# Designs tried in a protein design chat: VHH binders against Protein AAR2 homolog. Part 16

Target 1, 357 residues: Protein AAR2 homolog, of Caenorhabditis elegans (q09305)
Amino acid sequence: MGGALPPEIVDYMYRNGAFLLFLGFPQASEFGIDYKSWKTGEKFMGLKMIPPGVHFVYCSIKSAPRIGFFHNFKAGEILVKKWNTESETFEDEEVPTDQISEKKRQLKNMDSSLAPYPYENYRSWYGLTDFITADTVERIHPILGRITSQAELVSLETEFMENAEKEHKDSHFRNRVDRENPVRTRFTDQHGLPIMKIREGYEIRFQDIPPLTVSQNRVGIEYSDRLYRLLRALGGDWKQLLAEMQIAFVCFLQGQVFEGFEQWKRIIHLMSCCPNSLGSEKELFMSFIRVLFFQLKECPTDFFVDIVSRDNFLTTTLSMLFANVRDSAHAGDDLKKKTAQFKQYLTNQFKWDFNCD
Key: E = the ipSAE of ESMFold2; O = the ipSAE of OpenDDE; V2 = 0.75 times the mean of E and O plus 0.25 times the DockQ between their complexes.

## First folded at step 4 (VHH; framework vhh_7yz9_2)

Design j5 (from j1 with T58Y; at its last look DockQ between E and O 0.82; V2 from the best seeds 0.00; counts 0 for: pae E 4.2 > 2)
Fold by OpenDDE, look of step 4:
Structure j5 (fold): chain B 357 residues (1-357), chain A 121 residues (1-121)
Amino acid sequence: as target 1 above (357 residues)
Amino acid sequence: QWQLVESGGGLVQAGGSLRLSCTASGFTFSDYAMGWYRQTAGNEREWVAFISSGGSTYYADSVKGRFTISRDNAKNTVYLQMNSLKPEDTAVYYCAAGDSWFYDESEYDYWGQGTPVTVSS
């Protein structure tokens, strides 16, 4: 499915594609966009011919944890990032509107230092992210603009103290809290350990999904009420649920973010346990099957082996989905057929058993 | 038409030295990064060394300290000095030319036909 874009489209993108400048990025480091990553060379200063739409850019310095960001590129847009060697992160560099023309001229001079967007992977990327909108990115993306494979954790105590310092900048308030002695923290769990959380602004802002209790013994789990609550929280737009599923998957697959995987699983589990919604939300379920199919198809085999070997989550959860759709009086023939085909595909491809005892 | 022609391969004893050359034609040599790769029968091509258009050099761990890549832009030639050769270095060695954006094999535009190197124990 990864066919090269038609030459006409490539030509168009050459003229009208967006630019990503990544200034000061170190050599021999991992740099990636969407489905492809490279080791950077001497001339690398960024990318050209980026097609308009949502993309995921990521990098890793010398085997460090991967960091990245989502961005909705506009045609002809120039996005500038600067690598900070000290902090080992990228920073945003704003280009004033009055300087855009000059910047474009500069880009011409920098053409030899800009790598072209890998169009051979564009179709796959589009398929994996077709529900993601600018609004989705704005809603879910960390406020501080980075997706990291290693969550920056901070103790509640530290956070509290930092906030206090910010509030009292004009005061002689010196935080006397010994940051080196966690035992003295005010915020501890039941075991006496400091309560840790993702630092504010760094969290991926996934929609909260109520915990799903997988009771192995309960035949006929029905979570349609939870689904509807979730949909309401998403403004009644079911496409945003699938968009979130896609973002979660990309965060997991390309970002190597565990939280992405967890959210991805939660969504799949929820969708698999809603037999009463199969009729009323037919379009959602049809698209859900498509999205999931594409995700599983595009994943490297090794990736799935690792996922399945660690947790029978997919087989068990999808077994429920297949059974629910099969036995549903509300599910249309089209949904039943599509689901059956999907089941058969997975059976053939991965040799999974979906028989519900 | 572009061409890369490798030379200097042959039989050498373990511990010996060999110098490979790759001469380029049909493109502006000075604008391109050059790389050496090697391949044995039944195995994938392995990266050995890279030299950027600016002269920065990079080596695979397996050859680091033993091999030296260099270039002469006036002669449109890239060299691979191989010292302290081991039987494990036996392979067909390929020269490649590409942009200096990335070091990945897939990013090379031009490849030579290869020169065989055999290191005897």
Scores: ipSAE 0.208, ipTM 0.556, lowest interface PAE 1.0, mean pLDDT 86
Fold by ESMFold2, look of step 4:
Structure j5 (fold): chain B 357 residues (1-357), chain A 121 residues (1-121)
Amino acid sequence: as target 1 above (357 residues)
Amino acid sequence: QWQLVESGGGLVQAGGSLRLSCTASGFTFSDYAMGWYRQTAGNEREWVAFISSGGSTYYADSVKGRFTISRDNAKNTVYLQMNSLKPEDTAVYYCAAGDSWFYDESEYDYWGQGTPVTVSS
């Protein structure tokens, strides 16, 4: 049943927790935060007692795909979103610094309309998001729109026509030779379908994984150069790589966004193929194993049955990681012990076989 | 202490009607949303109908057009009028009260003990 917190901890969270005002959202629709979602009631106008840190907030109406956002809440912060019924999305509303006292008075009048944050799984949520910072959210979050599986798409032809139309509008007496000599630009793939892209500003801004070096002589699978280039692109901050791995996982798990799953797989594959980095990047690899452990711990056992039966990604990729660490002359004893423990956990929990040839 | 007491259940022939009542005490009834659920042996509870504190009504697809939920705040009572009853409506019917933030079953604070309804063919 619900877990009761000690009264002193409840008082602390009540005093220090953040607020989300989610105004005008229709009742009998889906609203959620982190692990939990609900069907909204008549009284619902938002949440109170949100613990400081990163959270993922999402909603859905009329059985539409979820739309959501990450936010790093500060203690006592008041975040305001207003629902727009015509566009079927939410918009930000700023709370100026000089209006905070007035807004806090409004909160007292609204207290009965604000539901408390669901603390039952907060410790586990922290473990899924502990590398994510406010800077991480700002870097990755779409500039426009929200995190959704149906981010707005445009064809390359449509984008070309919109740019050409803007050029025509900005100039008078342009030569109309374009009509008499139409541009027959081909914007189709090999199957004749329009080439599609996410409209600028709506993409989740995942970091590109550097390509392989084309002319390098190969001695086997070794992606350490790609890892070093990626780390340099992240300002030398390996924690940002793991933060991205955590955002990608939440985007897939809670946001239902397939691109999150693809980025999550790309990061795991890269990290599993860097035998020459296992000594010099010890903290990164130790932390990577912890992050992946927590992510897999939160998955139902049957979640990966489809992957194993139709796609051997995790078993194949992690077999490479385990072999690379086991055989490394550079990996320290701590890393070898941690990866062996992780391998044993996966074998026991998911019945995966990493020892069959 | 709070109470929710259902009444009005019984045996009814298919095609007939029945009116369930649920009377509340020990909390401020007008502040709460009220719901009806039903359960057959060995199965999970199934949501039937919901009425908000403000009077908005919602129904499961299986009962739309046949059942009507209403409330009388002066009597602290919620009703479920069940018309055109079918044998598959046979179940124990429970009323529940919860905060108006969320309508999910897990968010209901108070539950009645249930009233059985049997629909014969």
Scores: ipSAE 0.176, ipTM 0.581, lowest interface PAE 4.2, mean pLDDT 81
ESMFold2 (binder alone), look of step 4: mean pLDDT 82; pTM 0.826

Design j6 (from j1 with D99Y; at its last look DockQ between E and O 0.61; V2 from the best seeds 0.00; counts 0 for: pae E 9.9 > 2)
Fold by ESMFold2, look of step 4:
Structure j6 (fold): chain B 357 residues (1-357), chain A 121 residues (1-121)
Amino acid sequence: as target 1 above (357 residues)
Amino acid sequence: QWQLVESGGGLVQAGGSLRLSCTASGFTFSDYAMGWYRQTAGNEREWVAFISSGGSTTYADSVKGRFTISRDNAKNTVYLQMNSLKPEDTAVYYCAAGYSWFYDESEYDYWGQGTPVTVSS
């Protein structure tokens, strides 16, 4: 426990770490940060000694799906969330700048109710999130709501009626029916069930992968133009592509959100199909392999077997990557060596066969 | 410093009852949450029951309805009433105390020495 550390080291961590106040959260519920979760006790009011940088905070009541958020903590920051029992979620609470010193004094009186950050896995967590910045979080995080598999849903019928009401309030709306040419809008699937979508503002804002361009007219699988257009959409910063890959994986692994798994797969597929970029984008591809290696290494074995490896996506897609790097006249020796080492790791660890192209 | 001393263990026939006690030697027992754990040879400790400083209780599914945790703050003592005992309940039983933000065993500050319970068939 925290009492096992020397007082000078504990005081240093307390002075330099960030705080999360998680107020009003019920006891006997799940609360977690990064790799670690617990069942809350009656005195739990939050966390202390959080190292600066990005973290994923999540909770669940009565075995409900997790809800969570990413936050890039600054040194000494005090983040306050208050649980709303009626809505079963948390809300932000601002700490005015002129009240920070008094708030820190109050935190000393609360110290026994604040659990320390679980440092045992921090280095591994950093490796899963090291490309994620505050700008990454701001771009991708839902504007409304939180990261959850229980995303706020609406039916297409409900959304259509709400949009019609907005147009009516804008004074340009006419509620007239064309009796001569009635048009039936389909609001159900082929089985008669309501068609559902995520309500605007509640979606995780993953970047769309650009479509193929016809202007190249080249044969074979070559997605380098898609990669370059995606990089332009990200402000020319290839690190933001890997940051999104890291957010997508954490949303899947810790947030239990399947759309994160789908985006993770889309990024891997794109990166595996860019043979013309392997020379000019060496740092991106070297870093991509490291990010993917660490993600696969850090997956819990049962989670990996049950979910990640269920289909043949990774074996099929990475076979393309390995063949493209092996056969490239433009890829440098360091990238070829790195991918060969990665291929060998996967073959040894998971007994995957990449020789069947 | 808290000291925790368990008592009340022993040999009992299946279907019988035992009452375990755990007495704290320190002051301010009423501020601490208390738990009971058990351990069989070659296995990790298993959580059994928890009682908050305010008296709220929870139980592992394997003992729910048969075991009752309670506390007497005036006597600095937590109890585990074990009814309808089964051979599977045979273990060394430990009490634990601390400012537990979480129920996990790694989050308690103090552990007792343990008291053995044997349930014969």
Scores: ipSAE 0.006, ipTM 0.347, lowest interface PAE 9.9, mean pLDDT 80
Fold by OpenDDE, look of step 4:
Structure j6 (fold): chain B 357 residues (1-357), chain A 121 residues (1-121)
Amino acid sequence: as target 1 above (357 residues)
Amino acid sequence: QWQLVESGGGLVQAGGSLRLSCTASGFTFSDYAMGWYRQTAGNEREWVAFISSGGSTTYADSVKGRFTISRDNAKNTVYLQMNSLKPEDTAVYYCAAGYSWFYDESEYDYWGQGTPVTVSS
């Protein structure tokens, strides 16, 4: 039974918390926010008492792929979503400024249909997302406003055709894509399969990790140059890198989005292979260890087992990190200590061996 | 102060019937979904039946067709009619109240003290 919030806090949140209305959402469906999900009942119309800040809302209808979105809630904000049964998606419903007062009045009448934000999980959520800002969400969130576990894939050919149709709306030349003759796929891979991509507007807009510049002469795995290029791309704000790492993790964990996992791994790998940056970017690395520690600690055991069982990625990558920090002449004592503690924690918790023979 | 008080439990022979009642006080009964649960010694509490504030009902598979949950909002009372009782139905039966936002068991706000039901073979 998560520790009941003090009455004063409850009262405060009741008055100042944000609202999420989810109109027309079907019963007996999965609805979640941040770290908690439920099966919806007949009276469910949304959430109340949402603390200001970035949250992740997600839902799934009858075992359908999970769809969700990030939102930076403001104090007292009323966000309205409408479920579309036909498209099996949610749509945004704008509340005009002049109607906000009326809407607030309506909310009072709807109080019995609004579930309170689950504060028992708020601490965990905050820990998992403390670097994520409104700017981060704006930068990374899909343009069309949905994060889906099942990416809408479109063939390059289809995209090309659709674009051509848009451009030629004025010309009667309906290029009848002979859907019947699959053989003329212009865009095939080496195996003859159509090249598929995420439809424009649906992609999570993660920052690209810079490619390795083949400098011939460097004997060791040193990606500091890549890290600095990435940081530059992020406006020189290293906190945005960690924010992206956190978003990626949430997309994976709660959104069930594989791309989130991939980006998460890429970031961890990059950070683990930068021995020359351990001194100059001390704050980043200290925070990186904290973020990663928290992510691994908060992961359900089953989830973690699945991650680890599929790929020795974490063990191998973190072994490199630990060795690099240990052997670094530039790493401060504090970073060395923190990293050693983290290594010990993982060893004790998961029985991982990080000794690079 | 909110209160849920169960009644109607007792000893009954296999094949017999029993009607449980749960009377609520201290909250707006009509706004709440009600549920019946049962627990045997050494086992976890098991969900038996649910009735929404609007009167929609659902049942565990083990009791489906035999048990009926109903409510009387004027009396602030939820009922569990138990027919064709089996020895396996022997348990302490608990009444629970919660908002109909979610069907999750963890979302009940109030619980009764329970009433014992014993079905003899």
Scores: ipSAE 0.411, ipTM 0.704, lowest interface PAE 0.7, mean pLDDT 87
ESMFold2 (binder alone), look of step 4: mean pLDDT 82; pTM 0.825

Design j7 (from j1 with D99P; at its last look DockQ between E and O 0.78; V2 from the best seeds 0.00; counts 0 for: pae E 6.3 > 2)
Fold by ESMFold2, look of step 4:
Structure j7 (fold): chain B 357 residues (1-357), chain A 121 residues (1-121)
Amino acid sequence: as target 1 above (357 residues)
Amino acid sequence: QWQLVESGGGLVQAGGSLRLSCTASGFTFSDYAMGWYRQTAGNEREWVAFISSGGSTTYADSVKGRFTISRDNAKNTVYLQMNSLKPEDTAVYYCAAGPSWFYDESEYDYWGQGTPVTVSS
């Protein structure tokens, strides 16, 4: 809060700010919200003055991979998480509605342990997340776990044994597995290695990109049918596609989860290969360009060079987008102008050449 | 309202010792983490030592084993004992205090005026 904020922002934060209590989290560890992270101090117990809306909160102990979550804060909300040192995770604590007033009184006594939300980066955060809603978070967020690169993996054999144990937990008797009759079917690949998967409920629930439908009359690359099927799966709401692109990018950039990078790339590739949709889906494509521009602008340079630009994906894929928009009879002048400006920005900033082979 | 007042700086020969003091007023000293920083002309400010409100200490590599940070909560004072001084230790030394939620320099609330230290060869 040291610097001068605009008076309307200060008044808004005073009236509407939310709280995150992050209790028992160790000092000298990484804690972050949105676009900023810090090393925690001895008296850190959470955040205050969080603006309503979607935020991403994350932490790391002992240089471990980050774990994080998205949450849509309501005005004045008090969200409580308690750190469990043994499991190295955090758990929810509900605040009943009839106890909110008393909890707010307790917060006044805790004020010196609550750091203010870092408003210097709020405009950047809004630009990275402005399509993400509470519905987006509920649809995509793992049911059982948190956003983390250290996925909970399980063998198919282990999953089978755990499911059998859950069935027996509700029975009248605990039946010991008969060791004389072991399961004979192995869950292994063609090399004898255990087949591994993410434990059910721990996956980030990104929307599947529909497969290409067999069509005998297609010429060239054209994915508009896949785009329309994806939009239908999203309830016809194109803003949810961009919300997923934004949450995928935040999962990658702030959550350090490579699955987010893969989904981000899949969405960009799909959007770049839909020349027949450029007229009818004008607002989607205009907004897509803005979202992508901001993501690339805000990406740290060393992160960008090492990961985002390594394999020519963006130059190859965006060359198709730029050609499709340039050559479209149906794309409006404003979309053509916006994509040309975006192409010029990328050429100047990254020295990419979209016009040569 | 608040003050951080450094003292103990001055001239000393290489190999000598100095003890810097920083006395706080206008805030609850025992609740604050304290740090020492130094700066030479034309260079960025450099972290030297840190002590949490609970007394845990950390040092920059360049001063480990030679400098010791300590605090006396009854006197609202943090100290920096500087032994085996080198000409490279010549700088203006600053005391800083911040609330204990983040250890990052940008989160410090209070800074002293600085006390110059000169180490002659």
Scores: ipSAE 0.069, ipTM 0.490, lowest interface PAE 6.3, mean pLDDT 82
Fold by OpenDDE, look of step 4:
Structure j7 (fold): chain B 357 residues (1-357), chain A 121 residues (1-121)
Amino acid sequence: as target 1 above (357 residues)
Amino acid sequence: QWQLVESGGGLVQAGGSLRLSCTASGFTFSDYAMGWYRQTAGNEREWVAFISSGGSTTYADSVKGRFTISRDNAKNTVYLQMNSLKPEDTAVYYCAAGPSWFYDESEYDYWGQGTPVTVSS
């Protein structure tokens, strides 16, 4: 039951761990938390012994796209989700404070239907998410509470019409969007196709990376000003940038969300093009290298191949990072050493060539 | 201490039938899903059949229609009725017990020592 955990820890977690009830979840479906997923059995009703902290829960019915959510579990917390077969999604079920005791009693009776948290992967999970805080989750998590691998897209036209209908509830404006006769969509791209966007409320709320400012005096690629603008937007807390990087990575890795990958790349690219910040933001860069190293190390080999095969993005971008750190007069010896070690690791592990010559 | 003990293995001719039994002790049998696996020399263990704590059954394609898994909770015993046996069914058959919340093989907690089945052509 408890994997390789000492009995004392198991006992402690049994008493103090959090619970996730997933009611009505269909049998023979994919259910996962953090690094591990299972095929659900007949008696599956959720998880027990969840350690306090941020976790990522995800599921897929009959090979459908994954849906999931981040949650910061508290010690002894009981989180209840209900599967809706009609909508093919989960819904939140609030447990009133006065019912918590009863729920706890019920949990004892449900013990044989609750799977223990997989602690064999907990260390890895912790390493991948150590900068993520409750505030990070609150800031980035979709408003509607689901992270989906398949984005719910809506045309700008449809959105506009829906909003108009909401505003004009009293006016018989039957905006008959004749779906069958695509009337002249107001919002088309250069090819005449409807402009699509993620429906409001379903968007992962990543921080926008500030655009480039036209500076006449900039020699080469230097994005330090963008980095500082971003940090300001994050309340001056550089740890939140790395937290976002970690969330983005998890969304991609476990959530299978492409937007997570895109944000992850954007952050790495930005960080790799800031030679003027290597001294002033030493702690950020040191931690950045650690986070990136851990992400790449913990990635399944197959997954990594897919990442690398899509674009020489990592090799090119990291080449810039390595060169910038190497040639920097402001970078400390510790950062140079760490970066060199990281470069060597990647060279040895993946046989990547980072020589920009 | 938990124990799973398989029995009923032996030599049988092709087309014949054999009934395997696995008796459990040391845990609450009725709370566990049970499975049968088989392994030949030099090969990986292969899943054969599964029965949930509630009695739902699942079979590997290779044995579907020929094998039947059942359980008697009063006797703490799971059975594998094997009909229309083929030489390719020759293997050591293992009984396993696991939780009913997941179907994954990695979640099995207990394994028997196995019983040999030989099907002659």
Scores: ipSAE 0.302, ipTM 0.644, lowest interface PAE 0.8, mean pLDDT 87
ESMFold2 (binder alone), look of step 4: mean pLDDT 81; pTM 0.819

Design j8 (from j1 with D99R; at its last look DockQ between E and O 0.60; V2 from the best seeds 0.00; counts 0 for: pae O 3.8 > 2)
Fold by OpenDDE, look of step 4:
Structure j8 (fold): chain B 357 residues (1-357), chain A 121 residues (1-121)
Amino acid sequence: as target 1 above (357 residues)
Amino acid sequence: QWQLVESGGGLVQAGGSLRLSCTASGFTFSDYAMGWYRQTAGNEREWVAFISSGGSTTYADSVKGRFTISRDNAKNTVYLQMNSLKPEDTAVYYCAAGRSWFYDESEYDYWGQGTPVTVSS
């Protein structure tokens, strides 16, 4: 599917594509966008010819954990990031509207330092993210604008202390949390360990899905009520559920974020346990199968092996889906056919057994 | 027509030194980043060293401290000084020319035919 864009489109993108400037980015570091990553050279200053739409940019310095962000690029947009060597992260640099013209002029002079967007992967990327909208990104993206493979964890105690300090800025009693000897006495778990959470503003803001337990009794599982609650929480737009599934997958695949994988699994599990919704939400399920198929097809073999080896999750969960669709009186013939084809594909490709009997 | 021609390969004892050269023609050498790669039979090509058009250098961890990449733009030549050679350095060494954005294999436009290096124990 990696066919080169037609020359006409390439020319258009050359003229109208967006720019990402990454100033001060260190040499010999990993820089990536969507499906492609590189090691940076001396002259690297960013990307050009970025097609409009949602993209995922990520980087890693000297094999450090990946940090990245989603961005909905507009045609001709100039996005500027600055690498901070001290904090080992990127910062946003706003370009005032009155300076855009000058910036564009500068870009011409910087052309040799800007790498072109890798269009050979664009079709695949589009297929993997076609439900993701600007609204989706705004809803799910961390407030502080970074997606990190290594979550910044903070103890509840630390958070509490920091908040207290903020509130009492004027009071001389700055209870400085000694990071070297944190008094973690207030918030401990049942084992006496400090309760840790992702620091506020750094969390990926996935929609909460009630925990689903894989019951040994596959027969009779019905989570349609949960699905409808979720859909309501998403404003009644089922496309946002699939968008979230796609974001979760990208966070996992490219961002190397474990939480992305967990959310991805939760969504798949939920969707697989809703036999009563197969008729009423036909479009959702049809698209769900498409999205999942594309995700699995585009996964690198090694990546897939890792996913499957860790947990029989996919085999078990999809077995439920296949059985539910097969046995459903509400599922249309088209959904049954699509699901059967998907089952057959997975059987042929991965030699999975989906028999629930 | 562009050409990259490697030279300087041969047999050397462990602990010895060897200097490889790669001479470019048919393109503006000074505008290109240069790299050295090596490949053993049955294995994928491995990146060894990179030098930007501006002269900035970087090395694979396996050769860091032992190998030095340099360039002479007046001679359209890139060099790889290999010191403290080990048997595991035995490979065909390839010179590559590419853009200075990245030094991944896919970013090189031109490749030499390679020169063999054998390090005996």
Scores: ipSAE 0.030, ipTM 0.355, lowest interface PAE 3.8, mean pLDDT 86
Fold by ESMFold2, look of step 4:
Structure j8 (fold): chain B 357 residues (1-357), chain A 121 residues (1-121)
Amino acid sequence: as target 1 above (357 residues)
Amino acid sequence: QWQLVESGGGLVQAGGSLRLSCTASGFTFSDYAMGWYRQTAGNEREWVAFISSGGSTTYADSVKGRFTISRDNAKNTVYLQMNSLKPEDTAVYYCAAGRSWFYDESEYDYWGQGTPVTVSS
């Protein structure tokens, strides 16, 4: 940690590094950022010298599932989280802009309690998150709660009762039942059990992938219309699609959230089935291959073999991508070369067979 | 400049006791948390005991009730009292010092050279 950093990196992080104060967090518990986690000691009150940009911070108490959040740190930013022992989670504390200088003086007195960011992971982390922006985080991150595999469930009946109570409290309560056209609300499934859902505000807000249109006909598999509709939903910004692919992967890899794995697979499948877009969307597809390459390269071997490679999804789906790029009249030589190199890497590294097309 | 020197290892029969010492120099001992680790041939290093700069102690399950870690800041020394020794306690024992942010062995700044302990059946 200390003297292991190159001098120019130490100077850069000192001048531009952000701080995370993680106050009141119990010792002997798990705390982590990005690729690295630790068992907290008695002096731990947070991190210093955090490079500006997006990071994923997480923790676990009593071997519980991790809880975490994404944050886009600004240079010199001071982010404060306070641990709440009763709720077993952390709460935000804002630092007013006019108090930043005094807070920095307080940080000097705390310096021995702030661990430096683990710089050995930064280049790899940047490659896994470089499309993620503050806007990406704001759009996708749960409005309430944190990123966790621990479900926050509510019955449909309980949600209905809570919504009725909120309407009563605003003094404009209205009966929403139309007697002529009543809406039947089912609170139980076919077995009589309460119907359960994730409580509103606690879901990770992944973008829905548009379905195929009912009247659309085509020869073979072609999802370019779905891709264009998705891009429009993202404000025409293809970088936000790759940012979501990156958030989804981190939610799965570090947050241990299966919903991230499913969204990651949906995006890869969509991107692999758009032969008509390979010319017009060259930069998106070039960047997609880079993003996927880094994700597969940085995946820990135990994690990869036990979880990611257990089905035929990647071999089947990427075989379609490789064939579509190879056979495209629209894809440029750059894209064809990059995909061929990626195919060769995967064949050599994982011994996969992509010749089934 | 810095130094951690372990002593007190040796050969002991099962059920016996040993007291390990680790004396520090070249850094402000009272600011550091201290830990004991052990390693058998062909295996990864195993955490044994930890004592914070403030004196709070924690032990691995395999040694709870048998081992006691303590420190004497006036002598810059951490101790490991090992009682009721078992053959599986046979290992090279290392002391380590860290700035108390994290207990993980990769985060310790300083390591001793180790002292062998052999427990005969």
Scores: ipSAE 0.175, ipTM 0.585, lowest interface PAE 3.8, mean pLDDT 83
ESMFold2 (binder alone), look of step 4: mean pLDDT 82; pTM 0.831

